VH-VL binders against Active breakpoint cluster region-related protein (ABR). Designs and how they scored, part 33

Target 1, 199 residues: Active breakpoint cluster region-related protein (ABR), of Bos taurus (Bovine) (a6qns3r647to845)
Amino acid sequence: VKISVVTKRERSKVPYIVRQCVEEVEKRGIEEVGIYRISGVATDIQALKAVFDANNKDILLMLSDMDINAIAGTLKLYFRELPEPLLTDRLYPAFMEGIALSDPAAKENCMMHLLRSLPDPNLITFLFLLEHLKRVAEKEPVNKMSLHNLATVFGPTLLRPSEVESKAHLTSAADIWSHDVMAQVQVLLYYLQHPPISF
Key: E = the ipSAE of ESMFold2; O = the ipSAE of OpenDDE; V2 = 0.75 times the mean of E and O plus 0.25 times the DockQ between their complexes.

## First folded at step 22 (VH-VL; framework fv_ramucirumab)

Design j1 (from g5 with light chain T94I; at its last look DockQ between E and O 0.92; V2 from the best seeds 0.87)
Fold by OpenDDE, look of step 22:
Structure j1 (fold): chain C 199 residues (1-199), chain A 122 residues (1-122), chain B 107 residues (1-107)
Amino acid sequence: as target 1 above (199 residues)
Amino acid sequence: EVQLVQSGGGLVKPGGSLRLSCAASGFTFSSYYMNWVRQAPGKGLEWVSYISYRGTYTDYADSVKGRFTISRDNAKNSLYLQMNSLRAEDTAVYYCARELTPSGYYEAFDIWGQGTMVTVSS
Amino acid sequence: DIQMTQSPSSVSASIGDRVTITCRASQSISSYLNWYQQKPGKAPKLLIYAASSLQSGVPSRFSGSGSGTYFTLTISSLQAEDFAVYFCQQYYSIPYTFGGGTKVDIK
């Protein structure tokens, strides 16, 4: 289900699953070594996601007892399983072009414009996530998760080509694929390294 | 200075209509979710509605749903509340309010308008 | 909808007193709670967000605590300018809902 449909259904600005996972990570997982990099138990992740999907009243209770890596994994899984990536597939080519700009001013203008071009529910959710990831990175001395590490984890998940384009890339040379992944990481890293800007 | 300045309101008969305005200054208006909150005389606060950055998403309290419409004009840094089919119980001071963070990380209201009195009476 | 219940509805205190206001939610709202101060004829003013975060410019004598269903606003040493009505507000789910308010007046 698209994020715009989820937020409408939930009457929320940011999806409930995103808000709750982020809250738990910040509550008891932000200093965990390798948070978001270390994989949680797959069965735990699936169980937690199923509870969210069912809108179970016991979500908070389940979260309190769940392994933090499973919660982190659930957040990643949510974004990965979106039918449309958070940064939209429509804007994917533009993000790839924007991040490749050599002129800093041009890049800034382009990346700001693209940010403004996101649908409102996507934009607020993205900004929400960025703020969280920045907070995680502030604990790098303890959790060993830099902005770059976090960008590596989330970049390809949040920014993806359309299904058609994705299939095309899979058939392309390994070097081209690697380049695209690198660019995806750089896009997220760019937004992580720049302060919140007005839009 | 960051501020919200309200206008509109007044006295209207039941079934009538009013339009409230809220002019923003001192900040990038389009970067914030905006809200309306009302307060009946001598009573507590009641959330009325919110609107997203570009106005594509809105929500309403059940008490006003179908009768009130929140909108915004970012080019004019303005927030609006169109109130139709007004009832006596809609009598209140109405406030426009900005959410604390552009990111939605905290859904708190940090900047408020001065309020506008709406009186619905026969 | 989530109901927010404040207590007491009113409290009389003296300058320098410690004042505690409580807010209870009808269900768990985690830390999604804000506190506001409102003076007569004025708009509310944000004091605390996210249950315990002090809003910029708010004196440190104000503090918030709690999670789940029980929250408190504390004024460590009441000042003359603190006589007002205080409201809690949950943002766990829409519609946002406010407590009934607590009036802090002069003893």
Scores: ipSAE 0.923, ipTM 0.958, lowest interface PAE 0.5, mean pLDDT 95
Fold by ESMFold2, look of step 22:
Structure j1 (fold): chain C 199 residues (1-199), chain A 122 residues (1-122), chain B 107 residues (1-107)
Amino acid sequence: as target 1 above (199 residues)
Amino acid sequence: EVQLVQSGGGLVKPGGSLRLSCAASGFTFSSYYMNWVRQAPGKGLEWVSYISYRGTYTDYADSVKGRFTISRDNAKNSLYLQMNSLRAEDTAVYYCARELTPSGYYEAFDIWGQGTMVTVSS
Amino acid sequence: DIQMTQSPSSVSASIGDRVTITCRASQSISSYLNWYQQKPGKAPKLLIYAASSLQSGVPSRFSGSGSGTYFTLTISSLQAEDFAVYFCQQYYSIPYTFGGGTKVDIK
C-alpha cells in the first residue's frame, strides 16, 4: 500500500510502522553492533509486520519484547515491499543522472530539486529516516555502522527502477550489486553526507 | 530573524466567512509543515489543521472539517485559513505555527505567530 | 482522541521554589509529549519536546520527564519570568491534543 494512502488512513505524517520502529531503535538499538546490517529472525519480522498491517492495539507491547534486529528488519522489509519505492520509480532516472554530475554546485542543486519533486508524504518520510540514520552513524564507534554501511543497506531499498527499466536492465539476482546498485548506494550516501537543511 | 506575522480576523456574524493570513520570514517556508492552533478566551489550546510542504496533504480537527480550508502560497511565504460557516464556538485567538523539524521527527511547534482574534457573534 | 489531563490547575509559588506540573494521557503516548509556556497576551513558547529534550534557549532550570501515561515538568528554582500558564501537548496521534493548562502565580 502506497505511503500516501497509509498516512491518510492513519492521519499521520510518517507511517506508524516507520515511526515506531525508529523510536524503538533509538531507545535500545542505537548502540547495537551491526544494527540494520544484521538480519533479525524472519518469523519475528513477519509477525511484527502482520501486527502493523492489522492495526493491532498490542503493538507497543510487542515492540518492547521483540529483538531489536527484528524491529530493524521490519523497517527494511516495509520499505522494500512498497508498491513504489520511497524515492519513486518515476524519479529514478533523474536520481541516477543527478548523482553522476561532476560539478559539486550543480549536483547539490539537482539533488535538492529532486527532493522537492517527491510527493510530500514520501519526502517527509525520507527526511525522517535520514535524520534517524544520521544519528545511527554518529554512534559508529560503538555500533560499527558507517554512513557507507547504512547507504549500502538502504540505498537499493529506497530507490529502484520502474518495471519497464527493471525488465530491460536487470537479468539476475547478481545485478543487485551491479553498477546501478552502486549508484543507488551513492544517492543515499550523498544525502547522509549532505543532509538537506532547506528544499 | 525567524518570524510568523499574522493578519486578518475581526468580528463576524454566525454563518459568515473570514480568511486569516500568516506571513513567514527568516526561514525556508516551503521546507516545513505548517499548523493552525486556536485558543478560546480563557480556555486552553486546540489544534485546528496542518498543511504539507506543497499543500497537497492536509488534515483538520473534526470540529472544523468541511468548514475550514488551510492553504499556502510558497512563492509568497504565506499560510492561510479560510473559515466558512462560522459558529459562536469558533470564537478564539488563532495562531499559525511552524513544526520544530522539517522532517517530522518531533511534532512540536517551535515558532508561533502573534495571534489573530476572531469573534463570532450576533 | 487522546485526552491530556494536567494538574494542578493552578499553583501559587515564590521565587526560588521548586514547581512540579503533571500531565496524564488517556492512553500510552510513549514519549511523544511537548511542554509550552504562555504569558498573558502572547503566543505559547516551546520549552520541552519529546518528553525530556530541552528546546534551544530555554534555561536549564526547566526539565521534563516521563513516558507512557505520566509526565512531569519541573522548574527547579522559580524565577520572576516563570509566572505563566504551562501546557502539555501529545503528538502520538492526530488530532494533537493539549492539557488544560497550569497557571503558576505569585504567592
Scores: ipSAE 0.794, ipTM 0.903, lowest interface PAE 1.0, mean pLDDT 90
ESMFold2 (binder alone), look of step 22: mean pLDDT 93; pTM 0.951

Design j2 (from g5 with heavy chain S31T; at its last look DockQ between E and O 0.91; V2 from the best seeds 0.88)
Fold by OpenDDE, look of step 22:
Structure j2 (fold): chain C 199 residues (1-199), chain A 122 residues (1-122), chain B 107 residues (1-107)
Amino acid sequence: as target 1 above (199 residues)
Amino acid sequence: EVQLVQSGGGLVKPGGSLRLSCAASGFTFSTYYMNWVRQAPGKGLEWVSYISYRGTYTDYADSVKGRFTISRDNAKNSLYLQMNSLRAEDTAVYYCARELTPSGYYEAFDIWGQGTMVTVSS
Amino acid sequence: DIQMTQSPSSVSASIGDRVTITCRASQSISSYLNWYQQKPGKAPKLLIYAASSLQSGVPSRFSGSGSGTYFTLTISSLQAEDFAVYFCQQYYSTPYTFGGGTKVDIK
């Protein structure tokens, strides 16, 4: 289900699953070594995701007892399973071009324009996530998660080509695929390293 | 200085219409979700509506849904509330309010307009 | 809709007193709760957001606590300027809903 549909259904600006996972990570996981990098137990992640999907009343109870890496994994899984990536597949080519610009001023203008081009539900959720990830990175001395590490984890999840384009890339040379992944990481890193903008 | 200045309102008959305005200054208006909150005389606060950054997404309280329309003009740093089919129970002081963070990390109303009185009476 | 029940509706206190106001939600709202102060003829003023975070410029004598369905606003030592009406507000989901308010007046 698209993020705009979820937020409308939940009558929330940011999906409940995103808000709750972030809250738990900040509550008891922000100083965990390798948070978001270390994989949680797959069965735990799936169970938690299912509870969110079912809008179960026991979500908070389950969260309180769940391994923090499973919660982190659930957040990643949510974004990965979106039918449309958070940064939209429509804008994917433009993000790839923007991040490749050599002129800093041109890059800034382009990247800010693209940020403004996101649908409002996507934009606010993205900004919400960025703020969280910045907070996680502030604890790098303890959790060993830099902005770059976090960008590596979330970049390819949040910014993806369309299904058609994705299939095309899978058939392409490994070097091209690697380049795209690097660009995806750089896009997220760019926004992590820059303050919120005027829309 | 960050501020919201309201205008409009007044006395209207049941079934009538009014348009409220809220002018923002001192901050980047387009980067904030905006809200309307009302307060009937001697009563508590009631949330009315919110509007997203560029106005593409809105939500309303059931009590005003279908009758009220929230909108914004970011070029003019202005928020609006079009009120149609007004009822006696719509009588209240109406406030425009900014949400605390551009990112939505905290959804609190940190900046408020001075309020505008709307009176619906025959 | 989420109902917010605020108690007491009014409290009489003296300067220097500790004042506690309670807000209960009809369902769990995690930490998505704000507290406001409103003086006569004025717009509400944000005091606490996210249940326990003190708004910038608000005196430290104000504090918020709680999660889930039970929340409290505490004024550790009531000052003359604190006589007002206080409201809680949930932002778990729309429609956003407020408590009925608590009037803090002079004993």
Scores: ipSAE 0.920, ipTM 0.957, lowest interface PAE 0.5, mean pLDDT 95
Fold by ESMFold2, look of step 22:
Structure j2 (fold): chain C 199 residues (1-199), chain A 122 residues (1-122), chain B 107 residues (1-107)
Amino acid sequence: as target 1 above (199 residues)
Amino acid sequence: EVQLVQSGGGLVKPGGSLRLSCAASGFTFSTYYMNWVRQAPGKGLEWVSYISYRGTYTDYADSVKGRFTISRDNAKNSLYLQMNSLRAEDTAVYYCARELTPSGYYEAFDIWGQGTMVTVSS
Amino acid sequence: DIQMTQSPSSVSASIGDRVTITCRASQSISSYLNWYQQKPGKAPKLLIYAASSLQSGVPSRFSGSGSGTYFTLTISSLQAEDFAVYFCQQYYSTPYTFGGGTKVDIK
């Protein structure tokens, strides 16, 4: 289900699964070594996602009792399973072009303008996630998660090629991981290092 | 300094219309969701509406849906509330308000306009 | 809609007193609750966000606590300038809803 449909139905600017997983990580996962890097138990992750999808009253109890790496995994799974990536199919080529610019002023202007082109529900959800990831990285001395580590985890999750882009490239997994993955990581890393002030 | 300056209130008969304005300064207006909140005389606060960064997404309290329209002009740093089919129950001081964080990380109202009185009376 | 019930409706207290105001939600709202102060003829002022986070520039005598359905605002040592009405407000979902207010009168 598209993020704009979820936020309208939930009457929340950011999907509840995103808000509540982030809140739990802030509460008891911010000092967890390898948070977002360490895999949680897959059946726990899928169970928690199902409870969110059903808007079940069990959610608070399940969150409080769930292993924190499973909660982090639920957040990652949510973004991975979106029918369209958070940063959209349509803007994928523009993000790839923008991050490749060599002039710092031109790159900044382009990258901030691209945020303006996102649908507003996608944009606020992305900014929400960025704020959280910056706070996680502030605790790197304890949790061992740098901005680069977080960009590696979330970059390819949030920014994926469209159906047309997929057909235009080699379809092997190795080729996808070579050039496109590096650029996907760099896009997210750019925004983590250069917080959006105006868009 | 960060400011929200309001205008456009007044007296109107039931069924009439008014447009409220809220002018922003001292911050990057376009990066914030904006809200209207009202307070009837002697009563508590009631949220009315919000509008997204570019104005493409809005939401309304059921009591005003279909009658009020929130809008914004980011080039003019201005927020508006068009109020149609006004009722006596709409009599209130109307506040515009900014959310605390551009990212929606915290959805508190940290900056408020001074308030504009709207009176709907036969 | 999520209903917010605030108590007491008014409090009369002396300078230096500890004042506690409560707010109950009709369903769980996690920690998505704000507190505002409103003085006569003025717009509300944000005191506490996210149940317990103190807004910049707000004196440390103000504190908030709670989660789920039960929340408190505490003024640890009441000052003359704290004469006002206090409102809680949930931001779990729209419509955002406010408590009915608590008037704090200084003796």
Scores: ipSAE 0.817, ipTM 0.917, lowest interface PAE 1.0, mean pLDDT 90
ESMFold2 (binder alone), look of step 22: mean pLDDT 93; pTM 0.951

